# Designs tried in a protein design chat: VHH binders against Intermembrane lipid transfer protein VPS13D (VPS13D). Part 3

Target 1, 283 residues: Intermembrane lipid transfer protein VPS13D (VPS13D), of Homo sapiens (Human) (q5thj4r3276to3558)
Amino acid sequence: LKIFISAPYWLINKTGLPLIFRQDNAKTDAAGQFEEHELARSLSPLLFCYADKEQPNLCTMRIGRGIHPEGMPGWCQGFSLDGGSGVRALKVIQQGNRPGLIYNIGIDVKKGRGRYIDTCMVIFAPRYLLDNKSSHKLAFAQREFARGQGTANPEGYISTLPGSSVVFHWPRNDYDQLLCVRLMDVPNCIWSGGFEVNKNNSFHINMRDTLGKCFFLRVEITLRGATYRISFSDTDQLPPPFRIDNFSKVPVVFTQHGVAEPRLRTEVKPMTSLDYAWDEPTL

## First folded at step 4 (VHH)

Design f16 (from f9 with Y100F T109Y; framework vhh_6fv0_2)
Fold by ESMFold2-Fast, scan of step 4:
Structure f16 (fold): chain B 283 residues (1-283), chain A 126 residues (1-126)
Amino acid sequence: as target 1 above (283 residues)
Amino acid sequence: QVQLQESGGGLVQPGGSLRLSCAASGFTFSSYAMYWVRQAPEKGLEWVSTISDSGGSTYYKDSVKGRFTVSRDNAKNTLYLQMNSLKPEDAAQYYCAREFTYSISDWGYSYEYDYRGQGTQVTVSS
């Protein structure tokens, strides 16, 4: 007896989140999924087929239970594996009065080639990819997690080594979607101000140490497919956009308009100049 | 089964040079960024250098910039670290490491060290 695999779709999870797949309105999860899929953030591609011919040929997915054991993951709106590239929101309902979580997942459908011409590859992509092109180990956190932490690493941060990339998802969807960055290998470096990542943009971000010394990174945000790629680079080839000149005989204190934080004041000594970039780029 | 095997360490005088090699097997080498990390006696593990999967981007710890050069040969599944002008502070066990495909965190995964080899010892002394 010759056995044929009748799964026409290869599901490839690149989201960094555990995902469980099912045919929409089916009673059971897709074949080949085990308990490890509730926690594992990347596994081999899953062969998928529509087993129930009486239901529409739509797939659905949810977050695996392992990363939010107190939460209840919900199935997303059904989507086609024969097309329908786009974005799906995956919700996790929290217990008690804690706010729910929402993960946005990109979907990219590619037709097979050669020996795989009769199959489709479906790639599940993160909404945000943080790309560290700097010479520093970087930490990232949603603004509200970074606020008040100074040089500390808050709960809900992630980090990346120079030349590495990391998938990012918002820890909280009831807070503004503003990202902060910190240089982990610079002594006493404090978190940056928050910035938006949901549009193409380029700017310089300013971080300070506890003595007010400024450190700069260049930030470039580009939408590629369904993924916003946020790249961080050193400024040695692309210096900060502002230079503050003090041609007077007295020190001048400079502060960004709308920023009241005392540590974010810059003193420019008499007859000197300093490079500057916005402390709070969202203002 | 992922395997990484370092070689090329040894005893060298200050100002000397060594070339470290790392032979990789058990995975598609050309698909992963690679790292050199080191651990000196009584110190924690320290990142030294990163090279992208294609070899088109390289990164270095500030204290080794201009002295160390990382490179790779994807056809030979081999990673290299050329170390020039060695200082006593460079004495350590050197490991090559593969980019981590995912790490457990509540908010995402990071590309940290997935696998590392047994290491090769670098000693700098007169």
Scores: ipSAE 0.007, ipTM 0.260, lowest interface PAE 9.2, mean pLDDT 78

Design f19 (from f9 with S103D S105E; framework vhh_6fv0_2)
Fold by ESMFold2-Fast, scan of step 4:
Structure f19 (fold): chain B 283 residues (1-283), chain A 126 residues (1-126)
Amino acid sequence: as target 1 above (283 residues)
Amino acid sequence: QVQLQESGGGLVQPGGSLRLSCAASGFTFSSYAMYWVRQAPEKGLEWVSTISDSGGSTYYKDSVKGRFTVSRDNAKNTLYLQMNSLKPEDAAQYYCAREYTYDIEDWGTSYEYDYRGQGTQVTVSS
């Protein structure tokens, strides 16, 4: 009936991972890809066209083979290069008793205007970007991996230096998608409670040391394109929203409703006030 | 080809000053945060300072705050570290490094940066 001719696409990889592209159901990888694409985390933009006109105009991708030599990367579900934003999960099956890996990649399409309407830039980005705007070295982990660790870092944690950004992936999709944070440069700092990152939000998160002293970070979550940017800042300019006042002559113990953990009880001294933020912000 | 070239190291007495430079090429310098990291003999690699891609935000290791100043010139693709009141504890090989988009410890290696130069040696002694 009709022959469909796709506009050229510029594929721009901002994920920090080596990516291999092909047309979905094609027998060969996209033109212009070499062995270096299996290893390199940052490469020049790739010009992509749908070569097989009898197959759907859908692209697919996988993780390059070089970062997990003992693993078998799988092709993701096909996706369109002609519209909007999307997310694809890329799986790597590891050999022996090693756990499998999963990477979530954001896809943002920017179309040309006017005379350039027939060209597209396709940007591949991480689904989550953790932006450390604080003065502390921060550690991050999915809640189930951080639970019970106290002051230790679990297998699979990631860290950020002050003023830097890092991409984040959920180690498991069958666990709740809740993130925890810890101040690595504060002695005896324990992991925060878990919080959601899949919606625009702004709040303060509370972390405690082993003596119960509270430390606060301001968290701002913004969706830009297909990427949730989670920014962590010091509270100097934007102090915690809660202030607990004790006008009595005896200490008062405050606990967040629904939280039973003894270390998360706050004592407010007689005739004093204390800044507070939620220990479990998702409750 | 990404290249980072440090210079400005040398021998200085305690209390002295040195200015380190890092010339960057092969990438869009203004799009990356940059780091200064150091390694003393028989010790691990240690973060010293971060500067944002625009130069608008700077961060320092507690032991160097007030003594070291990081800056950058995006038009010249150059990163700087001004070191004042140097102490024997500051003696190390100093490297500039480019921000890495991944830092994931479960892959067995910390990847806070993806490229670093050959370094410049700083010796603090009489």
Scores: ipSAE 0.012, ipTM 0.356, lowest interface PAE 8.6, mean pLDDT 78

Design f20 (from f9 with I104L T109V; framework vhh_6fv0_2)
Fold by ESMFold2-Fast, scan of step 4:
Structure f20 (fold): chain B 283 residues (1-283), chain A 126 residues (1-126)
Amino acid sequence: as target 1 above (283 residues)
Amino acid sequence: QVQLQESGGGLVQPGGSLRLSCAASGFTFSSYAMYWVRQAPEKGLEWVSTISDSGGSTYYKDSVKGRFTVSRDNAKNTLYLQMNSLKPEDAAQYYCAREYTYSLSDWGVSYEYDYRGQGTQVTVSS
C-alpha cells in the first residue's frame, strides 16, 4: 500500500566545464545524460535521484571527455547531495609524459523556498572566477605559461573583454598556483609578476611595457561560497600604494629588493614623482 | 548575437575529401578556441576537433587523427575542417562551436555560450 520514491535533486552546473554525474558505485551514469554532456559547458539543470537502493546515497562526477581528448577523466570521491557545502577534486589522467590535470569543483546545497521548500538544489561552482571590471581587454595565465607554452593547456592563457567574467582552472597542478595578468589592448604590455588567489586579499598589480612604463590594476579577491572571485579594476579611484619622489638634480634608479631583471628598474628623473607598486608581489 | 554558420558538406564516396567552413560573427573570433562536433543518425553528439584561439594548437578524436585537419583564418572570422580519407563512419551532421565564456551580474550567473549553428550534412556512400 505504500510507494517510496527517492527525493529528486536539481543538479546545476555553473563550473564552465562539462560534467557527467552518477550515483557512487552504480553501474550506469545518471538518467538524462547523453554524449552532448561530454563537451557542453552550459546545459539545463539535471533532475537526479538515487535509483540503486543497494548502493549508498552518494553522488560522484567526472570531467566530460570532450575538452581533454587525449586524457582519461576519473570519477571523484562520493559526496552527499543532502550536505551543506564542499569541494571535490576531479582528475584527468594524461597519456605519455604529460602531467595529470586536477579541477577543484565547489558544491553548494540549497533548499527551495515557498512552494519549492521540498526541492533540493545542488550547485556546482568553479573554484575561480576572474572578473574584468577594468577598461582593458585582459589576458590571464598561470605564471609559467605567461612566459612560455605548457603541455596541459595549448595556449596557457584565457582572456576577458571589459565588463566580462571568465571561469579559471589551473592548467598545471605541479606548478605554483600563481596568476599573471596582461593588458591586451596596450601595445607591448608584458605579463605581471605572479600572485596568490587562494585567500581574501586586495592589492595593486604592476605591469610594464617593453620600455619599462608601468601600468596598474586594482586586484580584489573575495571568497563567496566555494568560489574565489578575483576582480580587476582601473586605478582611477584607488591610486597605487607607493609614490617615489626625486627632489635631486640627478636621475635616481629604484628597484624592488630581490628583483635582478634590468627592465624592472624604475628611473625617476630630476624633480619628478612616479607612482609605484611591487613588480613581484610574492617577493 | 553570436552566430555560427556551417557550410561545405555533401555526398562523397569512401576515401574522398570534403572541406567544411564555419563563418563566425557577433564576437571577437581571434579570442576564442573553437570546436568541431558531429552527430550521426541515432547517435549522440561526438567531439571531433579543437583549435586554440591563435591556431597554434590542435586536438583530434583518435579515430580522425591523420585524416582530419582543423584550421582557422582569424582575419576572415572563419573556421575550417579539412576531411580526407572519409569513411562511412564519418557520415554525420557537423557543427562548429565556440569556447565557453561566463557573464555575471553577481555570483548568481548566466553563461555566454554558443554550442552550434544549424550544421552541415556529410554523407559517405559507396
Scores: ipSAE 0.013, ipTM 0.179, lowest interface PAE 8.4, mean pLDDT 77

Design f21 (from f9 with I104F; framework vhh_6fv0_2)
Fold by ESMFold2-Fast, scan of step 4:
Structure f21 (fold): chain B 283 residues (1-283), chain A 126 residues (1-126)
Amino acid sequence: as target 1 above (283 residues)
Amino acid sequence: QVQLQESGGGLVQPGGSLRLSCAASGFTFSSYAMYWVRQAPEKGLEWVSTISDSGGSTYYKDSVKGRFTVSRDNAKNTLYLQMNSLKPEDAAQYYCAREYTYSFSDWGTSYEYDYRGQGTQVTVSS
């Protein structure tokens, strides 16, 4: 007598969002899901298998109905549970004049441990986590929403207190996926230029006030599982990458190549030096 | 389950010192960054200090920099805040907090800390 369990996948929801799963193009949701899955943000792992052999071995998911009672959550594009890390956009169509919402979910596949060593664990996580390790209150927005705002915050901006973290999603996928940051506790601070968050990287970002004074943050982007953690720190330990020295008897005006904005020009007085970091890091 | 217990608060005169402690239980303390936050009467929660999981990195609110020192003892599951040169503006209920676990309800808002203790009161005379 041989007894075995052909349970290939455990779905583990770490997103903080209620999620419903099913095989792509199936007529029914995955077995073992109950009404609480439409509302619960963190439940026990769900045992999953592909029940319909006439359909591709692809999983799909949607946001549970409890998070937007008057919205219509859509099923995402099918994805493999055998493919390692990935990402899927989950859309919720909202009623009236409200814009639709998009939740980007990270997918990370790991082999089971102990008695579950023959089962794959599929972990769902938010795609981006903004981690404020600075001494400043920070505001964040997608570049197209921050553009032209100056010292004001656009609708849908996200903020985080020093020493705290916040999940981020792209409000629109038809705009460039570039993030901007602003110091909310610095008077008259203007939004930074846009930067990429979809790769491991570290750099310094420049923000200016209305008088052109520069403020710097160190940005570190690290992929942890399927989640990009974007960490913002003060520059006390690691100074900005550039220093402009003026050894002449006349003032020197400098600007980043390709930047024509007058407020982003800096004057260096005779026999002085100033720290600098990119105003437009994506150029 | 996760528990955090603060102690060491009290009444002190301006310029005095206090050392706060936070005893942690119910989780692997050495795997989490820890925070000190405070709340004065009729005011919101204010971040004071952060310490990395190893204790190798520390961060401070500008107004306490040079006066406060955060530290941890991972073998004892204990977090500390040494407060020197205390000012009347430092009077508050002090809480330790664990690294936050995110959720959708917090999108677009500052996150609450994952777990927080009951706090310890710091009073500065005048």
Scores: ipSAE 0.015, ipTM 0.306, lowest interface PAE 6.6, mean pLDDT 78

Design f22 (from f9 with A33Y; framework vhh_6fv0_2)
Fold by ESMFold2-Fast, scan of step 4:
Structure f22 (fold): chain B 283 residues (1-283), chain A 126 residues (1-126)
Amino acid sequence: as target 1 above (283 residues)
Amino acid sequence: QVQLQESGGGLVQPGGSLRLSCAASGFTFSSYYMYWVRQAPEKGLEWVSTISDSGGSTYYKDSVKGRFTVSRDNAKNTLYLQMNSLKPEDAAQYYCAREYTYSISDWGTSYEYDYRGQGTQVTVSS
């Protein structure tokens, strides 16, 4: 007699973070979790069931310990694996006076069909997906980590190749949630101004080199399920929103209102035209 | 497999110089930004320097700026760190590291370096 066990839940980690699962208020973590799976290289789903019948049928999760060894990951609020889509905040308590970290994880529950009618697929998705549809290698950082010399804070930024996507999580939640982008394949390219990613939007972003030359990307932000998808594209099909024409015999200096930084001023030479997009899109 | 092998460490007196090397294999070296990071015995991992894929852009921790020079030879798949005017606070295990990248089909851990081996020890003592 061969007994076939259909797992009631298949937990699929698409977050790019190591995740540990357990039944809420249980004393032991879910079976089958190993260090290799904690690295979020999830080729295979975690098969999960509620083993403790004295506790409610709620799941909880935390960040794996590998990515913040000085921190203590906390278990999130319990959630149903039979429910619809949701979001959970995963907190990492840091030692001393360091601010805590928060990762927002999307949860999408899909019920099986036919032979899998009693099986739920639970997909854990990143809150933000950065989609590089440009011809450039891009770097991304929260605004406070984008200050200075581009790659000066390698722990605070991530990169992606042309045509690739990458998961993003805020390194700090005590700072504003503003994202900056930089062209890694353009010599001396400086980080863009910060922009919001928590709402549907579409705009052009301006980046400058050390000599003030402007480079543009088109940014499109769309909420799909629990994930904000931020797409970056070249401007060949969708030119920058502004063109500054100087038909005079003297140079004209243009700056965005509210921006006092001298490197973010544009000098338009006599009888010349230049494309422009906002240096600081939040202003 | 990605392999990074550091060498060139040793014992030096304050004010001395050392040149570290990192031999890279298993990936297209010329396509990646590279880093030097270090770890002293009772301290965490500390970023030291970054070099762009072409070698055209370099970045340094403030405390080593003007004393350390990072360079690379893409034809030889080798990364270098020239360390001058060494101070006792520079004593550490030094590692070379590759920038981390992943795609939508590879949900690997973000915010980490891909580095291999035991590094190379730098000791600064009188």
Scores: ipSAE 0.000, ipTM 0.131, lowest interface PAE 14.0, mean pLDDT 74

Design f23 (from f9 with A33W; framework vhh_6fv0_2)
Fold by ESMFold2-Fast, scan of step 4:
Structure f23 (fold): chain B 283 residues (1-283), chain A 126 residues (1-126)
Amino acid sequence: as target 1 above (283 residues)
Amino acid sequence: QVQLQESGGGLVQPGGSLRLSCAASGFTFSSYWMYWVRQAPEKGLEWVSTISDSGGSTYYKDSVKGRFTVSRDNAKNTLYLQMNSLKPEDAAQYYCAREYTYSISDWGTSYEYDYRGQGTQVTVSS
């Protein structure tokens, strides 16, 4: 007698992190997971079912050991695979005096379509997705790591090519969750001021080179499912919010209120106009 | 297995032209954005150009705009880079790369290109 049993859930990992799954309070990890899953960031969807009928129908997950081999990944709080959207924090305890790590993972449950209609799809997504819709190669870093010239600080930043997207996770949770951006294809471009990404918003961000020349990007933050999508675009179709007009015959110098840094002063030459956006969006 | 095979490099004089090719196998080429990157011996890895999965959108490093043209043939699983008016600064090992991924380390983040090929050498000298 041949009995055909299909797993009810397809677990789809879009986080860019290795994830290990288990039924909450079960003694063994979900079937179909091997040592390669402790390191792999991109694998085929995993078929999952609740094998232990004596335990609640809740799933749990942890970071794979491969990316933090000296650390101890912990299992997250149990979650339902029949829900709509959710977020779970995955913790990694590090050796010695090193701070612990926390990854926030989005969970989105969708019913299958067509040939997959009998399977519930569970998509694991990063809390943040950086979408580069600009003409520039962009570098991104948490504010405290937004230093130097790109590759000089690889431990603290990531980059995107024009027209591409990348998943983002905060390197440190003991610092403010403020993101900075830099144009990698503009000579001597300096990092922007830090900005929040945990709310729907739209604004222009200002970046300067070492001579004080301003460069602008349009930033749009939208929540889709459990993921904040932060889109960066050129200002061709949607110009910066401020225009400073100097109708006098003498130069005019201005600075954002609360900003003391000399390089963030702007000079408007006589009988000219300049576009402007805030250097420090949090002020 | 995922494979990328670059070809078409060589020695040219300043102002010359070369056409690079990248043959892809082991994945659905028409579903992936592709890019060209280069590395000179004394410099880091530099992005050169990007092309969307359909070929409808192309992007270039400022220093190569107007001189380089990226294209693809999804029926042949092949990516191309036409390089005109070559300058000494263009001399490098050129790599075909698939959409990049990133990793998180104990002390931050790093990024890397996925499934890049062995590269093809471009030398520009008199």
Scores: ipSAE 0.000, ipTM 0.146, lowest interface PAE 15.1, mean pLDDT 76

Design f28 (from f9 with G108P; framework vhh_6fv0_2)
Fold by ESMFold2-Fast, scan of step 4:
Structure f28 (fold): chain B 283 residues (1-283), chain A 126 residues (1-126)
Amino acid sequence: as target 1 above (283 residues)
Amino acid sequence: QVQLQESGGGLVQPGGSLRLSCAASGFTFSSYAMYWVRQAPEKGLEWVSTISDSGGSTYYKDSVKGRFTVSRDNAKNTLYLQMNSLKPEDAAQYYCAREYTYSISDWPTSYEYDYRGQGTQVTVSS
């Protein structure tokens, strides 16, 4: 006689954020959650079950207090732990005139197999993962925060070293969801134009230094589970898609259609060829 | 808790070699990319090298490329930096660091999302 004990739900937090869980409309946090869950960005899987039979079988979650001690984290809209994938917005109300924060969390539900058929695994993932596969240290910011910064980094920018990954959350949800990138280890490199990250895509992005020299990265966006992975690679093996040839004896100046900024004009010297990628991918 | 302990620093002549080690504990070492960073007395923290979780990919700052080699032994939870042809400009406190695979949006100048040890001093006599 063998007795096998399994829980209905295992909550696995891969968001890099402290998360608190409870049944929607319940007064108490999930069983087995302790003060450490308010602070820890990564913890062992949490065993979860619905205790209140008078409430619907919906889970809710909020950001732990450890990352914004003076903020007021709010509970998200209830979600099923028995359904496939989803996304929930977790809000943190800031004090004074500071704007509120919103974290979008991916939810991926996996049913157990074999002897674990009665167990569900619920994986909480960041909506965006920035994966630096380039040889450069990269800086990232939402377009409105990068705009006008030139070679400087705005408050709230994030970075990643070659070979590292970092989660990304939009600082503002009332701005366009466009990401900008900058090469931190290239002197005087200016922020790229903004690009979309909410769909599978691959393209090359152009960045310029203060002298107008172009630098390129290959960008690949893939949805895996509930997470958009945005990978940045060097162009050594996959060069930019455009090559501009000037077979004349005079310099030729070109600009992407719809771009009026003088610094984004490219001069091609006589009898020379240049690689090119879009300065403003959304145009 | 996560702990990183560097060793192997010391005084060396220009052109000499040193091998730095970093002993890791308190986490699954084989699941994290690791890197070496350094800080000279009058300079900020500077990235030197990155190694992937498997050891299959390595990255280097241009000024050390061809002279330094990063490696790891996941069975021993140890990270290494082999430093050859040392220059006076390489003199610094060397730290090993673990970056979160998943971190929140934060300021890289604060490096609060990175765990690093107390460091090991490398001195190159002129």
Scores: ipSAE 0.015, ipTM 0.250, lowest interface PAE 7.1, mean pLDDT 78

Design f29 (from f9 with T101V Y111I; framework vhh_6fv0_2)
Fold by ESMFold2-Fast, scan of step 4:
Structure f29 (fold): chain B 283 residues (1-283), chain A 126 residues (1-126)
Amino acid sequence: as target 1 above (283 residues)
Amino acid sequence: QVQLQESGGGLVQPGGSLRLSCAASGFTFSSYAMYWVRQAPEKGLEWVSTISDSGGSTYYKDSVKGRFTVSRDNAKNTLYLQMNSLKPEDAAQYYCAREYVYSISDWGTSIEYDYRGQGTQVTVSS
């Protein structure tokens, strides 16, 4: 005699986006999973199994309806729930001449342990996780949304409380993928220059207020699985890499090569020193 | 290994004061920013205050500014929340938390997106 044992999948959505799941090429959503499937937009685990035995055991997903009222979300390419790390692009067709939206979602499959040894855990992760390890409330925006008055565009930025993390998705896919940061708790703080987040890196970022006073954050970018984790920390333990000394009796004014913005000029008073980091990290 | 234990909650009348404490162990307390978060009955989790690792920077939810003061004693591995001029809307279970982060590698510790203690109950009524 043989006993048939089904191995369930636990789907864990950490993307910050509403996600809808179903078996790829199924004519309808999986019976018995539909209500929990529609609610899989939180961090609560969702039980999933393949119901259609005539179709391959591949899952597909789309962005849930409602976050883009006039958009049309599409199902992604099928993927295995028994595989390793991967990435899927979720497309949303926009109305009129607006470019489509693309959300890249990371997929990480883990085997259960102990009492859960026969369970597969499938974690859906954001492509970017912004990790605020600084003492400041931070605002983040794609460069083109940061070039206006910054926080004056409510559709273009997100924020993190000190010590928290937030998922990030590019508002536009037809612009460069450059991120800017701003200190929300510093009066008149202006957006930083744009920087790349699609590679492992570490550097200091410079932000200025309207009077040209510099503020620094340490930035560390690490790819883990399919997620780029961008950590922002205070410079108390890791000071900026440059120190400018003025041993003369006259003020010295300098600017980063290629930067024409007058407010990004730095004045070093006579017989003084100051810390510096690049205003435009891509230059 | 990481433990956070809140205390100091209780019943007070509107306008009263309470001082909450959070005893931390199992990690280098002085290296982490700490949070106070609260959850009222039938409400979601709400951020209240953040204090930097040194205690040099403090941040507050707008509705508690001027009434609540967060502080820490790194030598004692203890976090505090002084609550003055308490209002009925401040009634909640209060938790201290070390970090709010998504973990993509260990769902057993990452379904709740932060590490926090068991909480202490604050009731404001006459």
Scores: ipSAE 0.014, ipTM 0.274, lowest interface PAE 7.4, mean pLDDT 75

Design f30 (from f9 with W107F T109W; framework vhh_6fv0_2)
Fold by ESMFold2-Fast, scan of step 4:
Formats: C-alpha cells, structure tokens, sequence
Structure f30 (fold): chain B 283 residues (1-283), chain A 126 residues (1-126)
C-alpha cells in the first residue's frame, strides 16, 4: 500500500510586478495576482499545481494588465518548476508605432526546509537589481537614452537614493544592453559611458561635470540566483585604478584611446598627479 | 503587521534641536536599512537620511549634512534622528520608512516606502 503525493509548488514573487501563471498549452484557470491589485507583494507564496495531466508539466507567465492598461501582455515560453535558475522574457505589445516592452524575470528553484521539506519553492526575481551603496543620489539609463553633452535627464531614466535598490529593465531590446550612470546630486554631472551588466565584473566608472572634473564610483556586478546585482559604491575603500603622473614642466593632455569627444580630454598640470578611470568602458 | 510609529516632533525656534524616534514592530528590524523622509507643504516627499541595517553606514541629504545624525538601536527596534541647528526650510512632516515593495512607472521600477508611519510634525518658527 503506497500513497502517491504530488508535491505542490510555492511561487514566491519578488519582482514587484503582478504576475499571472498557468500551465503551458493547457486550457486551465490562470493563477496569480489579480490585475486590480497593481502593486505586488512577496508576503504570501502562491500555491501552484499542474491540473491538466494531458499536457507537459511546464508553467508559463505574463505581466498583469493593470501595469499597462493599453498594452497586450503575452505569455512567455514554457518553463520547468523542478530545477535550476532560468530567465524568461515577458513581452507587452504596445499600440501604434510604440516599441514593445520586455521584462526579463529571473527564476530560482529551491527545495523547502522544515515544514516545507516536501515542497518546491520557485522564486521569481528581477533580472537586474541596481544597488546604490554610494553617498550620492544616482540616475540610471540605457546608453541610447543617456545621450547628450548636457546635464538634462533623458527619457527612460530611473533613480535611487543612497542605500536604496531599484529593479531595472531595458527600455529597448533592439539596442545594445549598456547601462550609464549619473550623480544626480552633483551639479552639472554628465552621464558615464556605457557598460555591460550581463556578467560578473568589478571596475571603476568615470563621470564628468561640464568643466571636465572627474567623479568616480566603484561598480560590482554579481549574479546571485537568477538576478544580476549591480552595486555602486564610493571609492574611499577601493580608489580608482589609474593615476596619471605628470613629472614634466608642461601641461599634459590625454584621452582614452578611441574616444574623440573633446570634453573627455583630461589636462594634467605640471608636477601633479590625477586619478583616472575609463570614460568609455566598452572601448 | 509591519508598523512604524514616529515621535519627538514639535515647535522649535531657528537654531534649535529636536530628536525624533521611530518604534518599529512586526518585522526583523536588524535586517533592513531604514530611512528618514520628509514632506513640506506644497512639496513632494524628500529623502533626508539612510542608515544601513547594522548602523555602520549613514547617508544624508546635502542640506542636512553636519546638522542631522541618524542612528539606530537594533535591540530596541528603534530608529533615531538627531536634528541640530534647525532652519525654517527643515519644517516638514517627518516619516521613518522601510522599503519592501516596488512601484512601476513608464521609466522603470522603484522601491516605495510602503510601511511609512503616520509621521511627526516639525515646525521651525521664530
């Protein structure tokens, strides 16, 4: 005599987005946060089971309609709830000539402990989390939206307070996935050069004001679970990697190789030293 | 069950001092960074100060640097803001806050201070 128990899945939504789930290719009722409840919380796990035994045990999900009332959210490609970390792109088709939106959601599967030992916990997380560990209010934008030589904020930026974190999505998926950062509380600060966030890395980033004065942040990118966490810190503990020494009696002007922009030229006065970090990290 | 309750506000003259307190309950206080935010009449919500979960790192709005000091007592689940040399522009409703949810806009997601307390009023007048 044996009892066969189908272990349930506990879906834990940490994305801050309303998510709707169903079995892929099944004609079953959808489960998830209701679209009238626009702000999602991760306080209560959602119980999920595969109801249609004639279909594969694959889950699919979409963004709830309340976020983009005039958009059309699509169901993502089916995925397993039984193993590993993964990523799914959730598409929202927009009206007219507006480009579609894509939300990349991380999926992390963990076995339960204690009273949850016989359950599978599936955590849905943002693909990118920007952690502001600096003393400055920071603005972030995809490179194409961080255009211009002035201090004006482009369309599509987001901001964080010191010690705060924010979920990031690429406004356009047809452009390079390069992130730019700017110090919002420093007058006349201009956007940094673009950098990749889809790999573990550590580096210093340079931002300039309109007079060419350099400001530095330490950037650390780590994949934790299914989320790339990009941390921005002041350089007090880890100073910029380059120091330019001018031991001559004349001023020296230097520019990063491949950078033609005149505002990104640096003058080092006679018998002085200057800290430096890449203006264009992708070059 | 997350609750935040501010106290210690009042009326002071320019140059005066006040100490604000925030009693937290319903969550593991020592695991969260905490924030002081304020809202003056006809202005939006302004960030004032941040303190890390351990209390080892503190951050301040430029206009309050050197005058305000944030601190916390994790054993008592209490957040503090010591305000010295108060100016008329510091007059506002002060809230302690914890970030735990996201808001969504056409420009991205940001954390919202969903479990703000009711606030404590600070008035600075001659």
Amino acid sequence: as target 1 above (283 residues)
Amino acid sequence: QVQLQESGGGLVQPGGSLRLSCAASGFTFSSYAMYWVRQAPEKGLEWVSTISDSGGSTYYKDSVKGRFTVSRDNAKNTLYLQMNSLKPEDAAQYYCAREYTYSISDFGWSYEYDYRGQGTQVTVSS
Scores: ipSAE 0.015, ipTM 0.262, lowest interface PAE 7.0, mean pLDDT 76

